VH-VL binders against Mitochondrial distribution and morphology protein 38 (MDM38). Designs and how they scored, part 13

Target 1, 223 residues: Mitochondrial distribution and morphology protein 38 (MDM38), of Saccharomyces cerevisiae (q08179r182to404)
Amino acid sequence: KLIEIRKKTSEFLHETLEESNLITYNTIENAEKKQKFLNFFRKLYSAKEGKIMTFQHDEISAIAQMFKNDSVLDNLSRPQLAAMSKFMSLRPFGNDNMLRYQIRSKLKDIMNDDKTIDYEGVESLSQEELYQACVSRGMKAYGVSKEDLVDNLKVWLELRLRQKIPSVLMVLSSTFTFGGLPKENYSKAFSPLAEKKETKSKYDDLLDLYYDGILQVLSSIPD
Short names: E, the ipSAE of ESMFold2; O, the ipSAE of OpenDDE; V2, 0.75 times the mean of E and O plus 0.25 times the DockQ between their complexes.

## First folded at step 4 (VH-VL; framework fv_necitumumab)

Design K4 (from K1 with heavy chain G106D; at its last look DockQ between E and O 0.46; V2 from the best seeds 0.61)
Fold by OpenDDE, look of step 4:
Structure K4 (fold): chain C 223 residues (1-223), chain A 122 residues (1-122), chain B 107 residues (1-107)
Amino acid sequence: as target 1 above (223 residues)
Amino acid sequence: QVQLQESGPGLVKPSQTLSLTCTVSGGSISSGDYYWSWIRQPPGKGLEWIGYIYYSGSTDYNPSLKSRVTMSVDTSKNQFSLKVNSVTAADTAVYYCARDRITIYDVAFDYWGQGTLVTVSS
Amino acid sequence: EIVMTQSPATLSLSPGERATLSCRASQSVSDYLAWYQQKPGQAPRLLIYDASNRATGIPARFSGSGSGTDFTLTISSLEPEDFAVYYCQQRYNWPLTFGGGTKAEIK
């Protein structure tokens, strides 16, 4: 039931994100940054047109870093806000401002928690703490082993704290990563990510999945 | 039709400051799509990008000239300016102002001024 | 900075002939390459942007191709007015850089 809900929510987010702009590229004043931004989305457009395009993790991270939590939230539609709230185990009640406030509050808590977890170490957390941490971040946690939860949270922390990917994008990407969207819905054009290591660990696989998710979120930005 | 026109002294003494102004007509400089740029061309040589200024005042300069270059923009006059400090004979060139259009659909210097020759001589 | 190298430095051709100009980048610039034409005493004019797109008002005889590091400007049949200097420019990274130019001259 939870998996089905997550799948439906992911699908809904995917559909609704196509209708919203997460960022206006004209807000970028620096020409180089703007060019990089445009280059990325041009590649995305090509991929949507059926061309096989590869994206590097650093490329995705660089673009993701251009987004701000507040800016992203301010540009989400009501359905998107509602879906995001649900995915974050929030009650989607009230007007758009209320939803944004709730999401912002939760994200702030997560951001603070990330710092704490990173400092203390993910492995120091109990099973219950790991479970709650993953759930709050929109990750699949039910029926997942402690080891996998640890890996999931490590990947989250890597992307959030080291790669400085905005938490809003991370939560949204979790919908794609863990929402059970069939790979078939992924334009083959977005895969494979160029960073294929010969021997991929479970951690590496999860990292790739998250980047794919981020890419999917970014790809939902309308032209 | 957008037009750019350079203006300023054609002769500058060594160690002095070169000052040029570009006046834009037929369109506003206050657009997010445009980076107002200066490019120079020494006689008989190629083109060198100097830098750009955004309508908000944001700038970026060629590292080779960064220490000596300052740009400014006056949106009320629809003008942007270039200053090059401590000029030498190596700064003798035709100076062009140009509009750098950066959009999802096209990226290029699409409009240029006619250029103005600045000679550095004692 | 990305170094752009154009070849040949001079191209001597007759009207009606096909001109092929080469531009090479020191590193990949994807398709972020522009071509400009400059006639004596004039400012450069945009010909091609994004490696292969003709700018507005540019005749069909001009075409651009290439990606990554190697690019080509082709003039299918030279007109008298096409004898000029041509510059390629990379727009992938800052600082923006131009090639040294190819002079198309009448044979």
Scores: ipSAE 0.724, ipTM 0.922, lowest interface PAE 0.6, mean pLDDT 89
Fold by ESMFold2, look of step 4:
Structure K4 (fold): chain C 223 residues (1-223), chain A 122 residues (1-122), chain B 107 residues (1-107)
Amino acid sequence: as target 1 above (223 residues)
Amino acid sequence: QVQLQESGPGLVKPSQTLSLTCTVSGGSISSGDYYWSWIRQPPGKGLEWIGYIYYSGSTDYNPSLKSRVTMSVDTSKNQFSLKVNSVTAADTAVYYCARDRITIYDVAFDYWGQGTLVTVSS
Amino acid sequence: EIVMTQSPATLSLSPGERATLSCRASQSVSDYLAWYQQKPGQAPRLLIYDASNRATGIPARFSGSGSGTDFTLTISSLEPEDFAVYYCQQRYNWPLTFGGGTKAEIK
């Protein structure tokens, strides 16, 4: 069953990410990027010491954009690549390079589909098309209302197409939102714009949750 | 202790190029922690950030000045420089060079030169 | 570009009094905020970084607070050498921008 496969692969990825190096440290020459990168690490260190830290969505996006899909995939072990493939409903076979190729190919297909959906509008999808779009992106879709599926897909499109969050980080983030956030979470994402609203929409709550997932992925990187 | 010193002509004619050099002593300009900035202050007014240069030569300029400004670095002399083209009276200001420290522990302009007044007039 | 607004423009106080200086950003700058002091005829010097942390060698009477859009510099008991102009600076987005300044002058 898809749900069981996703729960098992999410658990494995969560347990092993802390021991993985998802990005090699590079000297950043741009001052703005360097400051934001270093502030992220400083806040992350404070959160590990028990302080509750909050991060703005655009701050998280800036850090996430520093990752490259190929660099992240190159730093995953074969068991991690296999788990990621299974989470994405792929049948892993072959060596590590074949697994990376399968993942990249699937992500490319999703990206092309994302562009089409964004152009035509999420509401133009039938219930079955919407269900399949959400399932293929690692979202929980069984037993979910059409209205919730629309919001989930809109959040995905915002993050992938407008915020340009790397596809590999999107999938890793989905494992956290699908399998649940860590029980001891000292980091929270927020949007200043959404915090001004009298009531936060379902969309705004989902956006916060997906950014929390991205934050968890970034927080799992060794110091 | 790190010290920064501005040097260059104090009087520049309109339409000419303003050229300033900052000499760094007591520390190396070649470091990944530091960004070398120019900031100016027109008489009786506030501070305006002009831009920075990194020791590799990478720059970023205030959009308000970008079309007229260039900066350069000479690591062998431990110096960095500012050029402002096509100056007018509006470019009359005290010009400061400053070190922008960006590290895991602190981030700000921690050392400033004493400043040099540049007057643009005929 | 992020506009930084300081108030009051001038603060007339006597030595020993408490000074409270305000800085407001046109959009959230998180805690990416620095404070500088500039005495007549001198370059600015760093007082506070990251909104609340004193720079090396800055006396404990200087403290900073705030986050997001509203920030405060407090001088708990003014000394004669503290009568100067104070600037806030946001470091959230480039270009870096400074407030217009608050002049603390002797009453």
Scores: ipSAE 0.603, ipTM 0.875, lowest interface PAE 1.2, mean pLDDT 84
ESMFold2 (binder alone), look of step 4: mean pLDDT 92; pTM 0.945

Design K5 (from K1 with light chain S30R; at its last look DockQ between E and O 0.36; V2 from the best seeds 0.00; counts 0 for: pae E 2.2 > 2)
Fold by OpenDDE, look of step 4:
Formats: sequence, C-alpha cells, structure tokens
Structure K5 (fold): chain C 223 residues (1-223), chain A 122 residues (1-122), chain B 107 residues (1-107)
Amino acid sequence: as target 1 above (223 residues)
Amino acid sequence: QVQLQESGPGLVKPSQTLSLTCTVSGGSISSGDYYWSWIRQPPGKGLEWIGYIYYSGSTDYNPSLKSRVTMSVDTSKNQFSLKVNSVTAADTAVYYCARDRITIYGVAFDYWGQGTLVTVSS
Amino acid sequence: EIVMTQSPATLSLSPGERATLSCRASQSVRDYLAWYQQKPGQAPRLLIYDASNRATGIPARFSGSGSGTDFTLTISSLEPEDFAVYYCQQRYNWPLTFGGGTKAEIK
C-alpha cells in the first residue's frame, strides 16, 4: 500500500511539474535545494490527499524563492490572471497576454515602490498613501485603521524584501487571503506551523495569513 | 548500462594530494538528474560521503572534508575527479565514485564504481 | 549532521530465515532513506530507495518500511547470497550520512 502511494505521488509530481512549467526542477544545480523542492511538493501532495501536513515559514519561503515572476505569470490560468487584475485594480479585459502585460507592468511599479517605502519607512506614509499602497498590493484597505495598514505593509515588505518572496506570489497570496480565489477544501491541511509565540500580535497573524496564501498559491499549480 | 570506474594511484604519501578520476560509460554526465559523487570507506569501517559535482561544475562537500576536497568535471571526457589535499593515514580508504539520482522517481546512489583502494603511507 | 544508527551490529541467521534490520535516525528524515547491500570486496548495491521502493533487479524478498526516524529492512527468506553488510542512508539533509551497518552472517 505504501509503495502504491509513493508511486502515485511520483506520477502526480511528474505530471504537475511537467505541466506547470513554473519551474524546471532539473535546472536546480544544488542537490539540497532540489531535494527540498521535491520534499515540499511531496508534502503538498500528501496534504491534498487529506493528510494533515504542517509547513514552516522558512520552508515556504525557501520554495517560494525558487520561483520567478515572469515564469509564474506565463503559467497562470485565466481565473488567476483575472483575480490578480481585480485585486491590483486593473481592468480584466483582453486576452491572456494583455492581462499578463498589464500585471507585469503593475508589479514592476509595486516593486519599485516597495524599495522606496522601505527606505523612507512605512511610518512616514500618510493614511492615504498607506491606503493606496495596500490597495495596489491587493490588501484589504477600506475601513482598516492606519495602524493595521502599517502592519499590513510591514508584513508585505518583510516577505518581499527580506524573505525575497516573488511579488507575483505575494499578490496571488493576497487574493487567497482576502477571498479573491476560492480556497480549496484542503486549506485546513496547509496550516503553517504558527510559531508558538506566547503573545501573537496582529502582525504575526497577518504574516501567518500570507504564508497560508502562498501555500495555497503553490498548491494551485496545475496537476 | 551505466558504468563507473575509478582510477588513480593506490599509494599516496602523507601531506601529499590524493587524486582520483571516475570515468562514466553507458551514459552522459551531462544530465540534470544526477549528482556525481565520491564516497569513501576506511578498511573495516562504514561509508562516508565526500561530496558531489554537478555537470555544470556546481559542488557540495562534506563539511568534515570541505577544506581539503576539490572536485572537477570534464563533460567532454565524461569524467569527474576528486582531489584531497594534505592526506594522512586517516584518509586511507576505498574510494567509490557513484551516481546520485535525485528525481521525482526516487533518490539514491543507483550506480557505483568498483572502488579503488588508496593507502596513505610513507 | 543526522546520525544514523543501525541495529543489530551483527545478525546471525540461517538460510531460509527471516531477517529484520533496524535503522534509526537522530531526527526525522521522512521517507528519504535508502538501503544498500555490500558484499566482501564489492561496492555497495542499492536495494531500497525512499524507504520502501525496491531498486531495479532487487528480489521481492527484500522490503523496506518505516518513516520518520525508524526504518526496517526485511529479508523474508535469506538466501546464501544475502549474507552481507547492509547500510542505511539518510537523504533528507546534507551532508548525506550512512548508518554503521549490519552484518548478516551465517549461523
């Protein structure tokens, strides 16, 4: 039975990785990285099969860093492109190539803006600036306090600039986090191990949500 | 069928450099699925992983040997090599080259050379 | 590094008997475990990969089980050619590490 499961897993992974073209795992030169990659997706598969699997933030980050914006965008489905467009305040019109172009352009702007914000400090932004920054990144901003907006943007910058999560994954994560994309029934199976911090701050909660979203994105890679 | 064969001197003096070459036949080194590895086994003891080299030249070594180990690859000759500097009696071992398969279909050393004994002696 | 511990160090059995070899990891290696057989004067041969998958050409009498930290290699009925040293290897983290080996010898 175990052999059958492993065989099925291998076949599934083969199909998934071959079809998604998000990353060619055979281009990974470092053996440890390659194995981590495989391990992650094996674990992800197990979760999809109904097993409760936990993912560490560092594990998620390590895998996420292997993806590139262009590669991801080139392989997004129409629903995903549409969702990104919506959350990025873009008009979801035209063919897939047009959407990709618009999204790519917007992502470039956001990436430049992130550097500026990080340099100037999130606390230096006005409420309106915070609002616009959060909205452009697909975050809930309406009716959110200035303090929460600051936290949201700090989490974004942490993940983008410190953890080097690709911006495309971050925006997609926002779509999952804030309801832009349907959460598959397996969402409970992808619980990031909440760092047992004695006192979980709102910041920590948001961080967890984003990692969950990233997991969802990674899990949505076509089979 | 893939075959690996170690070659090099069987005797090395202390403080000198041990040099071995592995020749691969029946398959190309230039594959993304494989990490070409060296493993050694002191007489009557277990196995110790030394390191690997990728066909692109990327390497990783056992931390215990990293400072003394260098690997190289020659894709044109379908060979990869191991150098161990400043050898001592502790480096006396049978040295194996092996193919490390890292794919979705499984991970393991699936092919081994026959091994070559290297003795460090004055 | 992950330490792999094999037990027993020596296993004395007769042909036809069942052999059970144990391998324990100092930390979880999931199913990233391989088993190798080494006969005197020969290179190791891959038996099992990913804890439970038989390598090509390996007889059905060999089976691997386990996950996490505890693993078992089973030889259902020992053949004369099965008397050798068996090594487990973890492949979860680098550096790759081997167990100390179990010698299966004829009783």
Scores: ipSAE 0.759, ipTM 0.932, lowest interface PAE 0.6, mean pLDDT 90
Fold by ESMFold2, look of step 4:
Structure K5 (fold): chain C 223 residues (1-223), chain A 122 residues (1-122), chain B 107 residues (1-107)
Amino acid sequence: as target 1 above (223 residues)
Amino acid sequence: QVQLQESGPGLVKPSQTLSLTCTVSGGSISSGDYYWSWIRQPPGKGLEWIGYIYYSGSTDYNPSLKSRVTMSVDTSKNQFSLKVNSVTAADTAVYYCARDRITIYGVAFDYWGQGTLVTVSS
Amino acid sequence: EIVMTQSPATLSLSPGERATLSCRASQSVRDYLAWYQQKPGQAPRLLIYDASNRATGIPARFSGSGSGTDFTLTISSLEPEDFAVYYCQQRYNWPLTFGGGTKAEIK
């Protein structure tokens, strides 16, 4: 049931996200930030079949940090807010402002829980606690090994707490990691440090996957 | 065509304030695409970026000069200005104003003034 | 602060020769690099932006290449007017910094 709801809401969000202005770049007064923002999107939109554009993790993080949760939510339509709420296992009701409040409240709860889990260590969670933590964050959890759930949650904590990726972008990117990346993907995330290894760890592969999800959210934003 | 022209005193006494104005012609200073910068070059030496001002008044200064530098913009006159306080002989340089273009089509200092020599001497 | 190091300090060549100017950054500046030409008594003139793109009105004999920390300005066949000082500039992190320059002079 949950999987089907998440598939449908992910598909709706993927199709409609291009109609939303999640950030206004012409209001960036800091020259360094504006230059990095414009350069990133120029390269992202120049990607074509046969010319795969690659982006480093820290580069993606810097752009993602320019987004504001409240600004993103204010620019989503009611159907998009409802779909996002359903993806997050919330029961949407009321007007746009009530939906935004429900989403903000849930994200605040998750953030407080993230801090607690990070302090105590992911390895201290029981199987049931680990399952619930992953499900509540939009991850696939049923039929997934405990070791994989631990790695997924560690990647979430790294992105949210260390890389400071905005919570709303994390949820939107989860729709891509849960529902699958587009078949015709012309951009890819990578880490120079991980590329020095003979083989990537499961953690490194997951980190690439989650950054690819963030990259998909960014690439679906209108020009 | 856009042109930039520096103006101000060519001689400043030590401990005083160096003041320069850049007048922009052939285009508006009030644009989101442009950041208005000052760069200096001591005689026979390389270039040092001093800082920029945006038409809203937002600034960023080189940390090496930040405690002594103030910039301002006057959009009604299409001008921006530089003040350097408490100057010494080390502040003797050719001072350039320049337009920093930041757009989706590219980024660089695309137009420079001709430069004005400011000598700090008694 | 990102330090930009240019080499050689002086490049002695004859008209018609190919010039290769090097610029190295103390850390990655990706492709956030510009090249400028400065003739005696004149303001700098933009040649190359974003590491490899020629500015408007710049002759095709000028080309830029490189990314990360190592960059090259190439002048395929030197003209008499090309004997000048060349500066690279990184734009990745503020403060913006310039290299020390490479003087191209007639042999």
Scores: ipSAE 0.504, ipTM 0.829, lowest interface PAE 2.2, mean pLDDT 86
ESMFold2 (binder alone), look of step 4: mean pLDDT 92; pTM 0.941

Design K6 (from K1 with heavy chain Y105S; at its last look DockQ between E and O 0.40; V2 from the best seeds 0.58)
Fold by OpenDDE, look of step 4:
Structure K6 (fold): chain C 223 residues (1-223), chain A 122 residues (1-122), chain B 107 residues (1-107)
Amino acid sequence: as target 1 above (223 residues)
Amino acid sequence: QVQLQESGPGLVKPSQTLSLTCTVSGGSISSGDYYWSWIRQPPGKGLEWIGYIYYSGSTDYNPSLKSRVTMSVDTSKNQFSLKVNSVTAADTAVYYCARDRITISGVAFDYWGQGTLVTVSS
Amino acid sequence: EIVMTQSPATLSLSPGERATLSCRASQSVSDYLAWYQQKPGQAPRLLIYDASNRATGIPARFSGSGSGTDFTLTISSLEPEDFAVYYCQQRYNWPLTFGGGTKAEIK
């Protein structure tokens, strides 16, 4: 039941994100950054047109870092906000500003918690704490082993704190990563991240999944 | 129609500072789509990009000239300026100001000034 | 910096003939390439942007093609006013760089 709800929510979010403008690239002051941004999205559009395009983790990270939580939230539609709220185990009620406030508040809590977890170490958390941490971040947690929960949080912390991926994008990416959304035909267009190291650890696989999710979120940005 | 016009002295002595101003008309420089650029062309030679300034004052310069180049923008006058310090004969060129459009619809120098010749001579 | 190489340095043709100008980049610039025309005593004029898009007011006889490292500007039938110097410019990385130019002259 939870998996189905997540799937439906993910699908809905995916559809609604396609209608939203998550970033105004005209606010980029540095020409090189702007060019990189444009190049990335041109590549994405080419992929949507059926061309096989490959994206590297560093490319995705670089673009993702250009996004700001507040800016992204301010550009989400009501359906998107509602979907995001549900995915974050929030009760969507009130007007758009109320939803944004709730999401922002939750994200702030998560951000603070990330710092704490990173400092104390993921391994120091109890199973219940791991479960709650994963759930709050939109990760699949029910029926997941402690080991896998640890790996999931480690990947989260790597992307959030080391790669400085915005938390909004991370939560949104979780909808794609764990929502069981059929990798739309875009996944084929997105050539598997080339560096399939032969001996991929579970951690590496999860990392790849998150980057794929981030890519999916970014790909939903309309022209 | 957007127009750019360079102004400044046509003669500069060695070791002095070259100063030019570009006046933009027919449009505002206070747009996020444009990077206001300087390009120079020595006599009989090709084009060299010098740098750009954004309406907010953000700049980037060619590494070959970075140590000697400073750009400024005056949004109230719809102007941007170029300074090149410690000039030599190698800095003799026609200097162009140009609008660099960087948008999803295309990227290029779409408008140019007529250029102004600056000669470095004793 | 990305080095742009244009060939030939000089192209001698007659009016009505087809002109083909080549531009090569030292590394891939994707489709971030522009072509400019410069007549004597004038500023460069934008012809083509993003490798293949004609700028506003540019005649249909001008076309750009290519991607990656190899690019071509084609003038299907040269008009007298087309005899000028043509520059390619990469916009993929900073610093922005221009080719050395191709001079189209009357044979």
Scores: ipSAE 0.742, ipTM 0.929, lowest interface PAE 0.6, mean pLDDT 89
Fold by ESMFold2, look of step 4:
Formats: sequence, C-alpha cells, structure tokens
Structure K6 (fold): chain C 223 residues (1-223), chain A 122 residues (1-122), chain B 107 residues (1-107)
Amino acid sequence: as target 1 above (223 residues)
Amino acid sequence: QVQLQESGPGLVKPSQTLSLTCTVSGGSISSGDYYWSWIRQPPGKGLEWIGYIYYSGSTDYNPSLKSRVTMSVDTSKNQFSLKVNSVTAADTAVYYCARDRITISGVAFDYWGQGTLVTVSS
Amino acid sequence: EIVMTQSPATLSLSPGERATLSCRASQSVSDYLAWYQQKPGQAPRLLIYDASNRATGIPARFSGSGSGTDFTLTISSLEPEDFAVYYCQQRYNWPLTFGGGTKAEIK
C-alpha cells in the first residue's frame, strides 16, 4: 500500500511542479550565482528542445543550494503539500501552515537522524534500522538487499550532509528515484542527464541516479 | 552606445594606495543585467580579473588580491572605483574597467574601457 | 581556481591560412568559455561566448568549439587584421580566469 500511495503522490507532484515558483532569480546580486542560475536554465531549455544535454554534478548542486526549504514549502499549493505529506507517510491535517509545519518537523527529524547515522557509520545499522531509515527518506526498501540499502543511504548522506542539498529538494527528488530502477519510468518529455563518472561502481551509479532526480525536480520549475 | 573611461594617477609610489575611477556614459550603471569589473594586465603579460561591483554595492574580489582591494560605486555619478592598498612594483599594469553582461541571452565582458597604465615606482 | 592553458604560445601563419588555437581547462568548465582578441595598444574584444556563439559583429570566419576541458578557436581564413593575441576565459567558477594567450603573427 505504501508503494501505491507513493506512486500516486509522485505522479501528482511531477505533474504540478511546473506551476510552482520556487526561486526568484532577478533578486540574485552575486554574479557567480546569477550566471550559474541563468546558464543552467538556458542549458535546460535547450534540452527541452530535444538536444542531448549533460549537467555536471557540481553544476546541479550549485543550483540546488540556492533553494531554501522554507521558501520552497511556502510556494507549494495545499494539494502539493498534501501529496508531499502522503509521500512522506504523514497524514495531511489542518491548513497550509500546519502542513508546512508537519513536513518541516519530519525533515528536522530526518536531518538529526542523518547526523547520527553519519557519525556512527551506515554499516553499524541493523537490517531493521536500515529499512526504516530508507523508508522514511522515500527510498524503496522492500525486497532490497542490505548492501543496496547501505549504498542508497550513503548517497543520501553525501548529498544532504556534504553537498548540502536542501532537505525539501531531497524528498522531492526521491519521488523521481523511488524504486531504484532505470529512468524509463520517467516521462520522455526531454533528456537532461547528469554527468557519469569514469569509474563505475554501484555507489557511483546511485549517485548519478540521485543527481538525475534532483535535476528532474529543478527541470520541473521553469522560470 | 555604452562607453567606459578609466581615470586616475599614472604613477604611484610603493606602499601607497592606487585609486582609479571608471565613468560610464551612453548607458546606466544601475541595471540588474550588469556587473562592473576591473581587470589588469602587466606589460607584456596576460589578463587578471580583480573583482566586480554591482550597483547595489555588492562586491566579490579575486582571492589573490582581496586583502588589499576595495571597490565602490556612485550611481548618481554613473561611476565605479577601485582602490588597491600597499602597492608594489608587481601592481604595475594597464588597468581596464569592463562591463560584465549577465543575462539569459548571453554572458561576457561586452564593453571595455581603453585602459590606463599605472606604474608603481619610487 | 581553474587554470586555463593555451597553446601554442605563438602561431606563425600567412593571410589566407586556417588558424587553430587551443585552450585547456584544469577542470571541466562545461560550455562556459569565452574568447577575446587583443590588438597592440587596445583593450580585449569579445569574439565568442558560451564556447561557440559569435558575439555581435564578429565575422563568420571565427568559430569556437569544444566543451568540458578542451576548447578550440578556429579562424577559417586569416585576414591581416586577425594577427593579434587571443585569450580564452572560463566563466564556470569565480575567480574568472584567463588563459595565457596565443599570439597569431605573420610568418
């Protein structure tokens, strides 16, 4: 049932993100940030015209870091907040501000747990602890080996703690990476792809996948 | 047509402060599309980006110089300025002011001043 | 900071010949590279932005190509006014950095 709920809410979020204004680029005064923002979206528009465009991981991270959790949540509609809550296994309750509070509180809990897991080491978690950690972060955990759960959680920690990708964007990107499967489950509206590393490992493949998920979130908010 | 013109002393003694002003004509310095930069070129050598200033006063400087560099902008005079403290012979260069255009349609230094040679010598 | 290396340092050619100038970055700069031309006693002039786009008023004989770390400026048939110093500039990360230049001179 959880899988069905996540599929339904993911589809809704994917469809409606195009309508959201998550950042205002005209207020950027820093030249480097302004240019990175403009270059990224100009390149993204070229990809939507059917050109094959690749985006570097640090290019994606730089744009993602420009977003603020509260600003993103403030710009989501109530149906979007409700869908996000359901994806996170929360019951949507109350007005828009209550939904934002519920999501923010859950994200804070996950961040505190992220810090603890990073300090103790992902390998120190039991199978049950790994399962719960992955489920709470929007990852597929049922029928997944312990080794794969470890790798997924390590990628999450890398992106959240070291690359400082905002928690809201991490959860939204999980809607695109849910299930840990090839990208063929995505719409074929355009083909922006993150760069791929020369040495291929399971971890590197997952890192590429999660950056593709973040890219999909960013590509769903034209400015 | 936008024009940029550098002005300031051509000779500065070591340990003193180099001060330059760029006057912009044919266009406004108060625009969100433009960043106002200083770039220098020692005689016979390549180009070094010094930093920029935005019309709001926001700045960023090359880390190699940031401890000694200050930029300012005066929108009422359509000017921006550079100060380099504690100069040495290594600061001898042609100094250019330039407009950095950062827009959705393209990004680059599209207008440059003619340059002014500043010599640091006893 | 990102180091830009240009080669050759000097390119000796005759008018009418094809010139190929190389620029290499110490790390990927995606497509965010500009080319400038500088004649003696003058400020640099923008030729190419975003690796391959000609600036307004730049003749079609100038073309840019490449992405990532390796970039090329090509002048298909050199004119007398094209003998100058050419600089590449990365615009991926600040500080903005220029290559050391390639001097195109008459053989």
Scores: ipSAE 0.534, ipTM 0.836, lowest interface PAE 2.0, mean pLDDT 84
ESMFold2 (binder alone), look of step 4: mean pLDDT 92; pTM 0.942

## First folded at step 5 (VH-VL; framework fv_necitumumab)

Design S1 (from B3 with heavy chain D60Y)
Fold by ESMFold2-Fast, scan of step 5:
Structure S1 (fold): chain C 223 residues (1-223), chain A 122 residues (1-122), chain B 107 residues (1-107)
Amino acid sequence: as target 1 above (223 residues)
Amino acid sequence: QVQLQESGPGLVKPSQTLSLTCTVSGGSISSGDYYWSWIRQPPGKGLEWIGYIYYSGSTYYNPSLKSRVTMSVDTSKNQFSLKVNSVTAADTAVYYCARDRITIYGVAFDYWGQGTLVTVSS
Amino acid sequence: EIVMTQSPATLSLSPGERATLSCRASQSVSDYLAWYQQKPGQAPRLLIYDASNRATGIPARFSGSGSGTDFTLTISSLEPEDFAVYYCQQRSNWPLTFGGGTKAEIK
């Protein structure tokens, strides 16, 4: 079943992302952006070594925005590309470049669909359309309530269209969310006002979960 | 060992353009790990950052200089230059060039030139 | 811009004494702060980067600490060559800004 395929491909990607160099920081010409990029990864490495570090949502977004779909895909191995393809419910074929093309095409379709859904409103989707939208984006959908599917899609659109997080990082973050829990030694990402909130909505919890997924993808990048 | 050396006129008349060049030796200016900066220090006062240039020609200038600054880089000569337009007595200072290290291992001005005094007077 | 304030402006001590220099930022700069030493007629020299990391060749008597808005440079036992002006610099935001300096002078 799809769930089983996604679980296996998520576990494989989670285990192997550390073998890939997704960073090409020397392409960043703006010194302020480069400093923020490198400083963020120093914080991640410190957290992995057991130091308590705090990661704000806007900080994660700023770094994630620096990645490009093509650059990330170019640094993934054939087995990783095949796993990502399978996770996205695609049938992998051809050589490395054909796999990259297949994934790029699917990501472009999703990006166009994101714009359409955002324009019409998530609430305008039928239950079947909502289910298919979530499935195509690598989200857990089987056994998930309509309300939770709506919230998941809204969080995706917020991160993709408002926070400008690249589609490839969103898909990879979904594999970490699907395959495991956020790292125990990382503080859960939150806004500066989070400690003063009385309660969090389900949407806020999902937003935190997706940011934690993105953080795990970024933390998998080797030094 | 990396060395930086400033050069240019020591005296500039008010309203004219101050022009300085920094020559880098012992290391390549065409490296993605480094940005190249100018810092100035008026006599008896503190340090003021002027701006940086990357080997590609990308720049950032301190807004406090009111857009009077232009920097350029010549990778074939391993040099970068500073121009300050419409100078006044307030621009009298020792001008330093420096290498700005922005890497995973740290961020700082790790090498400085010796400095060159530029006096603005008639 | 972020304003950096150093205190005291002048620190009068004898060789062998401990020196403690303070640097405050008008807003948080995390740990992105450097310290430089400048002797009369010379260019500044990097001492500490990222608040607490000693630059190559810098003696162990120099140490940096702090985060956020409050930072300290400590010289555990002053040597004659340590009498100089010390500048802090925030590396968090552009434009980069320096403190006004602390002059360590011999009594």
Scores: ipSAE 0.011, ipTM 0.550, lowest interface PAE 9.4, mean pLDDT 82

